# VH-VL binders against Isomaltosyltransferase (ctsY): the designs that were tried, part 9

Target 1, 124 residues: Isomaltosyltransferase (ctsY), of Sporosarcina globispora (Bacillus globisporus) (q8rqv0r968to1091)
Amino acid sequence: VEYEAEFGVQSGVSTNTNHAGYTGTGFVDGFETLGDNVAFDVSVKAAGTYTMKVRYSSGAGNGSRAIYVNNTKVTDLALPQTTSWDTWGTATFSVSLSTGLNTVKVSYDGTSSLGINFDNIAIV

## First folded at step 22 (VH-VL; from a5 with heavy chain D105E)

Design aa3
Fold by ESMFold2, fold request of step 25:
Structure aa3 (fold): chain C 124 residues (1-124), chain A 122 residues (1-122), chain B 109 residues (1-109)
Amino acid sequence: as target 1 above (124 residues)
Amino acid sequence: EVQLVESGGGLVQPGRSLRLSCAASGFTFDDYAIHWVRLAPGKGLEWVSGISWDSGSIGYADSVKGRFTISRDNAKNSLYLQMNSLRAEDTALYYCAKDRWYRKESYAFDVWGQGTTVTVSS
Amino acid sequence: QSVVTQPPSASGSLGQSVTISCTGTSSDVGGYNYVSWYQQHPGKAPKLMIFYVSKRPSGVPDRFSGSKSGNTASLTVSGLQAEDEADYYCSSYAGSNLVFGGGTKLTVL
């Protein structure tokens, strides 16, 4: 299931459309201040390990973002440089989710780097 | 200390050319987009032109398109504005200004120079 | 050409609040979140007060705030002080270029 960043709960970030290739109606940028994030309510029928995919653009270099599940940091996700701000990559990792509702947050925290364009997540 | 210093302004006749320079110091020049913005009497601030860190993206205001050329020399930490076919309405104080974001455009300018004055009059 | 509109003047008394508007279109202020506000005192370079609609750079007092609704961005200056008397300019990304408003002269009464 895919969750568009522009429809997540945005804190300190906003939707823009000035680069091509995003899904949905836009992408989110403006990650600058500690705690800037997009949050998603993700509901699963069974507790377990799921694959999370993050679609992004990182034209400035090798970026990173912190991933939180239910307010606990679970990883610093590497976002390797894309060819340009008009090209997109996918970063993938395993995430443990509880039965029912989980809050998944893509965040700029003290170990995060660079500005990025954030398009969506997928939970598989 | 992060600094931008403009130079090359002066009094010129209509139809002539002038080249402005902007010298950068205190930051890695080739990691930031840089812009020219002018302040004209009675008109306020006007964006003139911008150039990305690698010169891959360049923009011009409609009022100067075809007459002005922006360029940068990252080895010399310098920005340039070649102004051809100058008109009286180009009379202004010209600033160079640094975009806030590293190798990404915010279109927000956090460092400005003191400006260099261009006067176009016969 | 794309332009954004500001009132030419605004005023308020010491300690009061004033709001300055910046009205554009869906192709600039309404279409992107790259809106900035600059303060300019006479003889000085512009100073960035607000960027990305509502973010404050380090060293800018929290009495300066920014917002946007539809095609209109707003700068609010609360708790007016004498040094807030200046010209204020908004700017917006406009799809191929950047546009400034015509400026607002803020007078502190």
Scores: ipSAE 0.691, ipTM 0.914, lowest interface PAE 1.4, mean pLDDT 94
Fold by OpenDDE, look of step 22:
Structure aa3 (fold): chain C 124 residues (1-124), chain A 122 residues (1-122), chain B 109 residues (1-109)
Amino acid sequence: as target 1 above (124 residues)
Amino acid sequence: EVQLVESGGGLVQPGRSLRLSCAASGFTFDDYAIHWVRLAPGKGLEWVSGISWDSGSIGYADSVKGRFTISRDNAKNSLYLQMNSLRAEDTALYYCAKDRWYRKESYAFDVWGQGTTVTVSS
Amino acid sequence: QSVVTQPPSASGSLGQSVTISCTGTSSDVGGYNYVSWYQQHPGKAPKLMIFYVSKRPSGVPDRFSGSKSGNTASLTVSGLQAEDEADYYCSSYAGSNLVFGGGTKLTVL
């Protein structure tokens, strides 16, 4: 299941469409300052370990974001540089989710780096 | 301290040329896009031209296309504006301005110089 | 004259709130979130007050706030102070260039 970043709960960011290759109706831009974040309500039928994919563009260099699940930091996700702002990469990691509704938050923390464009997350 | 200092302004006749310079200090120059913005007497701010950190992207206002050329020398922390075929309507205080975001266009300028005055008059 | 339109003047009393509008089209203000606001005092360089519609640079008081709806961006100055008297300009990305509004002279009464 994919969740478009432009439909997430946003703090400190907004959306744009001025780069090619995004999915949905747009992407999250201005995601470059401490405290900036996008949160999603993710529902699963069974507790367990899932694969989470983050689709992003990072034309300026190697980026990083903190991932929170239900208010607990689970990882600092590396976001390698993409060829340009019109090209998109996918970062993948394993995540534990509880039965029912979970809150997944992609955040710019103190260990995070660079502004990125954020397209979507997928839980598989 | 982060600062920009413009120079090269002066009085010229229509049709002549002038070259403006902007000297940057206090930040990593080659990590930011830099722009020229002008303020004509009795008018408002007008974007003139912009150049990306690596000169890979350049833009001009329609009013100056074909006449003005923006360039930068990252080794000298300098921005330039070659102004040809000057017109009376080019009379203005010319600012150089730094883009806010690291190697990304924000189109928001967080550092400005004090400007250099260009007067085009016969 | 300007592609993006601002009221030429605005005024408010000390302690009050004033809102300045910046109206464009779907090709600029309405099309992108690259909207900025600048404050300029006489004889001084412009100062960035708001960027990316609503973000404040460090050092800018939270009395200054920005928003956007449709093709209109707004700058709100709350708790007006004497030093807030200045010209205010909005700017927006416009696909291939940057456009400024015509500016608003804010008078504090």
Scores: ipSAE 0.233, ipTM 0.794, lowest interface PAE 2.8, mean pLDDT 94
Fold by ESMFold2, look of step 22:
Structure aa3 (fold): chain C 124 residues (1-124), chain A 122 residues (1-122), chain B 109 residues (1-109)
Amino acid sequence: as target 1 above (124 residues)
Amino acid sequence: EVQLVESGGGLVQPGRSLRLSCAASGFTFDDYAIHWVRLAPGKGLEWVSGISWDSGSIGYADSVKGRFTISRDNAKNSLYLQMNSLRAEDTALYYCAKDRWYRKESYAFDVWGQGTTVTVSS
Amino acid sequence: QSVVTQPPSASGSLGQSVTISCTGTSSDVGGYNYVSWYQQHPGKAPKLMIFYVSKRPSGVPDRFSGSKSGNTASLTVSGLQAEDEADYYCSSYAGSNLVFGGGTKLTVL
């Protein structure tokens, strides 16, 4: 299932539409200050390992974002440079989720780098 | 110290040309978009033109489109504005201004020069 | 005049709050979150006070704040000081263009 960034709970970031190719009604940018994030409530029927996909654009270079699950950092996700700010990549990693509700955050923290355009996440 | 220094302003007759320069120092010039903004008496600030760090995106205000050309030379840390077919309404103090985001456009200008004056009159 | 409209003047007494509006359309202030505010004293270059609607650059006092609702952005200056007397300009991304408001002369009484 896909969770559009513009419908997540946004802290320090905002939705924009000035770059083509996003899904839904826009993308999120403005990651600049520690703690800037988009949070999603992700429910799963069973605890286990899931695949998380992050759709993004990183036109300035090889970026990164911290991923938090239930307020615990689980990875620094590499976001390889995209050809432009109007082209999109997908970064994929394995994530452990608990039964029921999990809060998943895509966050700018002390190990994060560069601005990005953040489109959505998918949990599969 | 981060600095932008404009030059090339002057008094010129309508229909003539000027070329403005903006010299950058104290930051990595080729990592930032740079813009020209002018201040005219009684009109306030007006965005004139902007150019991305790699010259891949260029924009012009409608009032100058077709007459002005923005360019940059990253090897010389310099921004230029070629101003052709000048009109009286182009009379202003011309600033260059740096976008605050690294290789991404925020359209927020955190460093400005002191400006160079262009006067267009008969 | 520009598409983005500011009141030509505003005033307030020392220690009071003043809010300056910046009204555009769904194609600029309402359509994007690239709204900035600049302070300009006579004879000086503009200074960035607020960017990205509500973010404050390092070194700008926290009595300057920004917000947006619909097509209108607002700059609020609380705890007015004499040094706040200046011209204030908003700017907004507008697609292929950037637009500035006409400016507001803030007088501190």
Scores: ipSAE 0.668, ipTM 0.910, lowest interface PAE 1.6, mean pLDDT 93
Fold by OpenDDE, fold request of step 25:
Order: sequence, then structure tokens, then C-alpha cells
Structure aa3 (fold): chain C 124 residues (1-124), chain A 122 residues (1-122), chain B 109 residues (1-109)
Amino acid sequence: as target 1 above (124 residues)
Amino acid sequence: EVQLVESGGGLVQPGRSLRLSCAASGFTFDDYAIHWVRLAPGKGLEWVSGISWDSGSIGYADSVKGRFTISRDNAKNSLYLQMNSLRAEDTALYYCAKDRWYRKESYAFDVWGQGTTVTVSS
Amino acid sequence: QSVVTQPPSASGSLGQSVTISCTGTSSDVGGYNYVSWYQQHPGKAPKLMIFYVSKRPSGVPDRFSGSKSGNTASLTVSGLQAEDEADYYCSSYAGSNLVFGGGTKLTVL
């Protein structure tokens, strides 16, 4: 299941459409300041370990975002530089989810770096 | 301290040319887009031209297209505006302005110079 | 080129809130979230107050806030201070160029 960033619960970020290659109706822009985050309600039928993918663009260099699940930080996700702001990468990590509704938050915290464009997350 | 300093303004007759310069300091110049914005007497701010950090993207206002040329020399931390075929309506205080975002165009300018005055008059 | 409209003047008393509008079209203000606001005092260079519609640069008081609905962006200055008296300009990305509003002279009464 894919969750578009532009439909997430946004804090401190914006959305735009001026870079090619995004999915959905746009991408999250202005995601580069401490406290910025996008949260998603992610529902799974069974508790367990899932694979989560984060689709992003990082034209300026290697970035990083903190991933929180149900208010617990689960990882600092490296976001390698993309060729340009019109190209998108996918970062993958393993995440434990509880049965039913989970809150997944992609956040710029004290361990994060660089501004990125954020397109979507996917649970596999 | 991050700073931009414009120069090259002056009084010229219509049809003549003038070249403005903007000297940058206090930041990594080649990582930021930079723009020219002008303020005509009694008028408001008008975007004139912009150039990305790597010169890969350049834009002009319709009012100056074909007459003005923006360029940059990253080795010299300098921005330029070649103004040809000047008109009375080009009379203004010309600012250079730095885009806020590192190697990304956000079209928001966080640093401005004090400007250089261009007067076009017969 | 796109035309973005601001009221030529606005006023408010000390401590009050004032909102300045910036109205464009679906090709600029309504089309992108690249709306910025600048404050300019007489004889001074413009100062960035808001970008990306509602984000504040470091050092800008949180009494300055930005929003957008449809083709209209708004700058709200709450708790007006005497030093807030200035010209305010909005700007908007317009696809291939940038456009500024006509500016609003804010008077603090």
C-alpha cells in the first residue's frame, strides 16, 4: 500500500508539483527544518515486521530523516543523493507494526540532514 | 557575515548599455541561485532575472527578455546583469538577492544587497 | 506575465492583527506553494519574512504568519508593533518567472 506524502499530516512543510517524476498529485516540499514532519496512518491486518519504502528526491546531496512509529523512533533513514530534483530514489527499511492502525512519521530531527522532496511511503 | 554588494549603476541615455555586478561573500556562492530584483521610483519590487547555482536554469521577466543577460562567475563569487537597449522604464534601484535554499530553487530570497541605482534618461 | 494584486495600504493599531492579501491566479499563487513575503522599511533592503506560504526564516517573530487559500495568499501580522510599519510585498513563482505583488504599505496607528 502506498501513501502519498502530500496527503499525509504535514507539519512545517509544503507541497508542490514543479519537479517531474512524482507520484500522486504532488510532493512534499520545504522539508528541511528541525521539526518538519509528515505523518501517515498506516493500517495492517496483522502485527509483524514489514518493509517500508520511502520515495524521495535529494538533489543537493545525501540526506537523512528520522522515522517514528507510534511515537517511537525506529531508525535514521539515509537518503542518498539523487541525480537531480527531477529524479527520485527509494530508501527501504524494516519496521515493526502493530495490528490495526499505526502512525508512521517521517521527521526532520536532530539527526537529520539536508532538505529533500518527499513523494510517498509504501508498506510491503 | 553573508553579504551581497551591488555596483555598476549610473546615469545612461536610452538605448545605451550598462553592466551591473554583485559581489557575494560569507557563503558558498556556487550553492545558491541568485536573482536581480528592481525597485522603480514610486513603484514596487519587480523580479528581473534569476540564475541557478550552476547556471543550469535562467529566467527573465518579460519586460527585460531579449535585452538583459544574467550571468555568474562562481570563481569570483560574482553575479552580473548585462543591460542593453535600456529604456526609461528600466530606471530603478537594482538589488541582487540570494535564494535561501542550498542547491535548490525556492524562489525565496533571504539575503539582499543595498542595491545600485540605474537611471535611464535623455 | 502574471499579475499579483495586493491592497495598496493596510493599517492597524498597536497590538492588533492585520492581514494583507496577495491575490493571483491558478498559474502562480494558486498553482504553487512558492509564495514569499518581504518586509521593506524606507531606505532599506527587503527582508524575507515568510516563504513556502507559511514558513518563517530564523529570527522572524512568530507573530508573522502566512497562509493561502485558492488563489489568495495572506500575511498576518499579529500583535502589531511600531517597527512593523513598512512596505510588504508578496512574491509567487509563476512557472517560468517570479512575480511580485504591488506592495502594501502597512501603517501602525
Scores: ipSAE 0.926, ipTM 0.963, lowest interface PAE 0.5, mean pLDDT 97
Fold by ESMFold2, look of step 23:
Structure aa3 (fold): chain C 124 residues (1-124), chain A 122 residues (1-122), chain B 109 residues (1-109)
Amino acid sequence: as target 1 above (124 residues)
Amino acid sequence: EVQLVESGGGLVQPGRSLRLSCAASGFTFDDYAIHWVRLAPGKGLEWVSGISWDSGSIGYADSVKGRFTISRDNAKNSLYLQMNSLRAEDTALYYCAKDRWYRKESYAFDVWGQGTTVTVSS
Amino acid sequence: QSVVTQPPSASGSLGQSVTISCTGTSSDVGGYNYVSWYQQHPGKAPKLMIFYVSKRPSGVPDRFSGSKSGNTASLTVSGLQAEDEADYYCSSYAGSNLVFGGGTKLTVL
């Protein structure tokens, strides 16, 4: 299941379309200030370990974003440099989710780096 | 301190050429996009041209496309505007301006020079 | 050709609020979140007051705020002070270029 960044709850960030190759109707950028984030309501039928995929572009260098589940930080996800702002990568990690509703945030916090273009997440 | 200093303006006849320079100091020049913006009497600010940190993306306003060429020399911390086939409408104070974001374009200019005046008159 | 329109002038008394509009199209102000506002005093370079629609650079007082709705961006200056008297320009990304509004002369009465 894919969750488009432009339909998440955006804080301090906004949707833009000035780079090609995004899914859906746009991508999110503007990560600059601590606490800037996109939040998703992710509902799963069973508690367990899921694979989370983050689709992004990081044309300025090796970036990173903090991932929160239910307001607890679970990782600093590395976002290796892409060849340009029009090329996209996928960063993957394992995440534990509870039965039912989980709030998942892709956040710029004190350990995060660089601007990115954020396209979507997938939970599999 | 972070500074941009323009030079190369002057009085020229229509159809002639000028080359503007912008010297940068106090920041890592090759990490930022840089732009030319002009201020014409009665018309206000007009974006002229922009170039990314690595020269991989270049843009021109329609009014100058084909006549002006932007370039940068990152080793010299310098931005240039070659202005050919000048017209009376190109008369303005020309600023260079730095994009705010590190190796990403925000299209927001947080550092400006004081400008250099170009007057095109026959 | 992208066109972004500002009122040529605006005014307010000390301590009041004023809002300056910046109207474009869905190809610029309405289509992207790269809208900026600049203050320019006579004989000085422009100063960035607002970027990314509503963000303030460090050192810009919070009485300056930005927003947009549809194809119109707005700069609001509250608690007007004498030093706020200046020209104000908006700018927007427009797909292959950047466009500025024609400027608004703000007079503090």
Scores: ipSAE 0.696, ipTM 0.915, lowest interface PAE 1.5, mean pLDDT 94

Design aa3
Fold by OpenDDE, look of step 23:
Structure aa3 (fold): chain C 124 residues (1-124), chain A 122 residues (1-122), chain B 109 residues (1-109)
Amino acid sequence: as target 1 above (124 residues)
Amino acid sequence: EVQLVESGGGLVQPGRSLRLSCAASGFTFDDYAIHWVRLAPGKGLEWVSGISWDSGSIGYADSVKGRFTISRDNAKNSLYLQMNSLRAEDTALYYCAKDRWYRKESYAFDVWGQGTTVTVSS
Amino acid sequence: QSVVTQPPSASGSLGQSVTISCTGTSSDVGGYNYVSWYQQHPGKAPKLMIFYVSKRPSGVPDRFSGSKSGNTASLTVSGLQAEDEADYYCSSYAGSNLVFGGGTKLTVL
């Protein structure tokens, strides 16, 4: 199940369509400043450990975002540089989710780096 | 200190050419898009042209398209504006301005030069 | 070419709040979130005050804020101070061009 970033709950970010290769109707742009974040309501039928993927573009260099689940930081997700802003990479992480609704937030915090384009997040 | 310094302005007659330069210092020049913005007397700011960090993307305002050519020399930390077929309405203070985003265009300019004056008059 | 419209002038007393509008179209202000605001004092270069509609560069006081609704972006200056008297310009990406508003002269009374 994929959740498009442009439909997430956004704080401090914008959306755009001016780079090729995104999924959905656009991507999150302006994701570059402390406090910026995009949150998603993610529902699962059973509690457990899940693999999630973040699809992004980072044409300027290696980036990083903090991942929060239900208000708890779970990891700093490395986002290696992509060939260009028109190419997209996928970063994966494991997360423990509770039965039912969870909030997954991709955030720029004190450990994060570089502006990126954020396309979607998915449970595999 | 991050700095942009424009030069090359002057008085020219209509139809003539002029070449502006912008010298950058204090930052990694080839990591940022750079733009020209002008301020005509009694008017407001007007975007003239922009060029990406690798010259892969170039844009012009409709008012100067076909007459002006933007270019950059990253080895010299320099931006240029070749202005041909100058018109009276091109009279303005010409700023070079740095895009704030690292290797991306944000269309927000966080550093400006002091400007160089171009006067086109017969 | 897109036309972005600002009121030519605005005024407010010290300590008050003033809002400056920037009205464009769905092809610029309404179509993109690349809206910036610049402050320019006489004889000085423009200074970036707001970018991406509502984000402040480091060093810009939080009494400067930006927003957008539909085709209109707004700059709000709260707690007006004497030094806020200046020209203010909005800008917006417009597909193939960048466009500036006509500028607003803000007078602090």
Scores: ipSAE 0.146, ipTM 0.777, lowest interface PAE 3.1, mean pLDDT 94
Fold by ESMFold2, fold request of step 25:
Structure aa3 (fold): chain C 124 residues (1-124), chain A 122 residues (1-122), chain B 109 residues (1-109)
Amino acid sequence: as target 1 above (124 residues)
Amino acid sequence: EVQLVESGGGLVQPGRSLRLSCAASGFTFDDYAIHWVRLAPGKGLEWVSGISWDSGSIGYADSVKGRFTISRDNAKNSLYLQMNSLRAEDTALYYCAKDRWYRKESYAFDVWGQGTTVTVSS
Amino acid sequence: QSVVTQPPSASGSLGQSVTISCTGTSSDVGGYNYVSWYQQHPGKAPKLMIFYVSKRPSGVPDRFSGSKSGNTASLTVSGLQAEDEADYYCSSYAGSNLVFGGGTKLTVL
């Protein structure tokens, strides 16, 4: 299941379309201030380990974002540099989710680096 | 300490050329897009041209395209504007301005120089 | 000949609030979130007051705020002070270039 960043709950960030290759209607940028984030309501039928994929562009270098599940930080996800701001990468990690509704955030916090263009997440 | 200093302005006749320079100090020049913006009396601010940190993206206003060339020398912390085929309407105070985002375009300029005056008149 | 439209002037009394509009199209102000506001006093360089529609740079008082609805961005200056008397320019990314509004002269009465 895919969740477009531009349809998440955006805090301190906004949707733009000035680079090619995003899915949906745009991508999210503007990560600058601690606490800037996109939040998603992710519902799963069974508790367990899922694969989370983050589609992003990081034209400035090797970036990172903090991932929160239900207000608990679960990782600092590396976002390796993409060849340009018009090319996209996918970063993947395992995430534990509870049965039913989970709030998943992709956040800029004190361990995060660089601006990115954030396209979507997928939970598999 | 962060500073941009423009130079190279002057009085020139229509059809002549002029080259503006912008010297940067107090920040890592190679990490930021830099732009030229001009101020003409009665017309306000007008974006002229911009260049990314690595020169990989360059833009021009329609009013100057084909006549002006922006370039940068990151080893010298310097931005340039070659202005050819100058016209009376190019008369303005020319500012150099820094984009605020690290190796990304925000199109928001957080540091400006004091400008250099270009006057195009017979 | 600004691509985006601002009123030529605005005024307010000391301590009051004033809002300055910046109206474009779906190809600029309405199409992107790269909208900025600059304050310029005579003989001085422009100063960035608001960027990314509504964010304030460090050192800009919180009485300056920005917003956008549809194709119109707005700068609101609350608690007007004498030093707020200046020219104000908006700018917006426009798909291949950047455009400025024609400027608004703010007078503090």
Scores: ipSAE 0.723, ipTM 0.919, lowest interface PAE 1.3, mean pLDDT 94
Fold by OpenDDE, fold request of step 25:
Structure aa3 (fold): chain C 124 residues (1-124), chain A 122 residues (1-122), chain B 109 residues (1-109)
Amino acid sequence: as target 1 above (124 residues)
Amino acid sequence: EVQLVESGGGLVQPGRSLRLSCAASGFTFDDYAIHWVRLAPGKGLEWVSGISWDSGSIGYADSVKGRFTISRDNAKNSLYLQMNSLRAEDTALYYCAKDRWYRKESYAFDVWGQGTTVTVSS
Amino acid sequence: QSVVTQPPSASGSLGQSVTISCTGTSSDVGGYNYVSWYQQHPGKAPKLMIFYVSKRPSGVPDRFSGSKSGNTASLTVSGLQAEDEADYYCSSYAGSNLVFGGGTKLTVL
């Protein structure tokens, strides 16, 4: 299941369509400052370990975002540089989710770096 | 020192043409979008035109579409504005301004030149 | 072309706080968070003070802050100082172009 960033609960960011290759109706732009975040309500039928994918573009270099699940930081996700802002990468990591609704937040915190374009997350 | 320096302004009659230049230094010019913004006497700032780092994206204000042409020479660290069919309302101080973000547009300009004055009058 | 409106003038006393509004539509200020604010002193080039609605470039004092609600963005200058007297312009992405507000002359009393 994919969750489009442009439909997440946003703070400090904007949406745009001016780069090719995004999914959905747009992507999150302006994701470059402490406190910026996009949150999603992710529902799973059973508690367990899932694979989460973050689709992004990072044309300026290697970036990083903090991932929070239910207000707990679970990882600092490396986002390797993409060839351009019109190319998109996918960062993958394992995440523990609780039964029912989980809040997944992609955040720029004190350990994060560089502005990125954020397209979507997927739970597998 | 990051710097933009405009030149080419002057006094011209309506209908004439003028070419402005903007020389950049102190940063990797070919990594940033550059814009022209003008300030008419007694009025406010007006966005005129913008060009992406690789010239792949170009935009114009409605007021200058079809008359002005923006271009850049990254090898020369230069931005240009070819202004044709000039009108009295084109009279302004013309600034070149650098977008703050690397190889994409943030629509925020962190470096400005001193401007060059264009006066269109009969 | 979109029209973004600012009050022509604003004033405040030294040490006070003043807020300048920038009102557009859902197609510009209200539609995007690409709102910037510039300060311009007479005979000088504009200076970027705020970008992305509320973010400050390095070197800009935190007494300058930005916000947005609906179709109106706001620049707040707290602890007014004499050097804050200047023209202030907002700008916004408008889908196909960039638009500036008409500018606000801020007087420090």
Scores: ipSAE 0.742, ipTM 0.921, lowest interface PAE 0.8, mean pLDDT 96

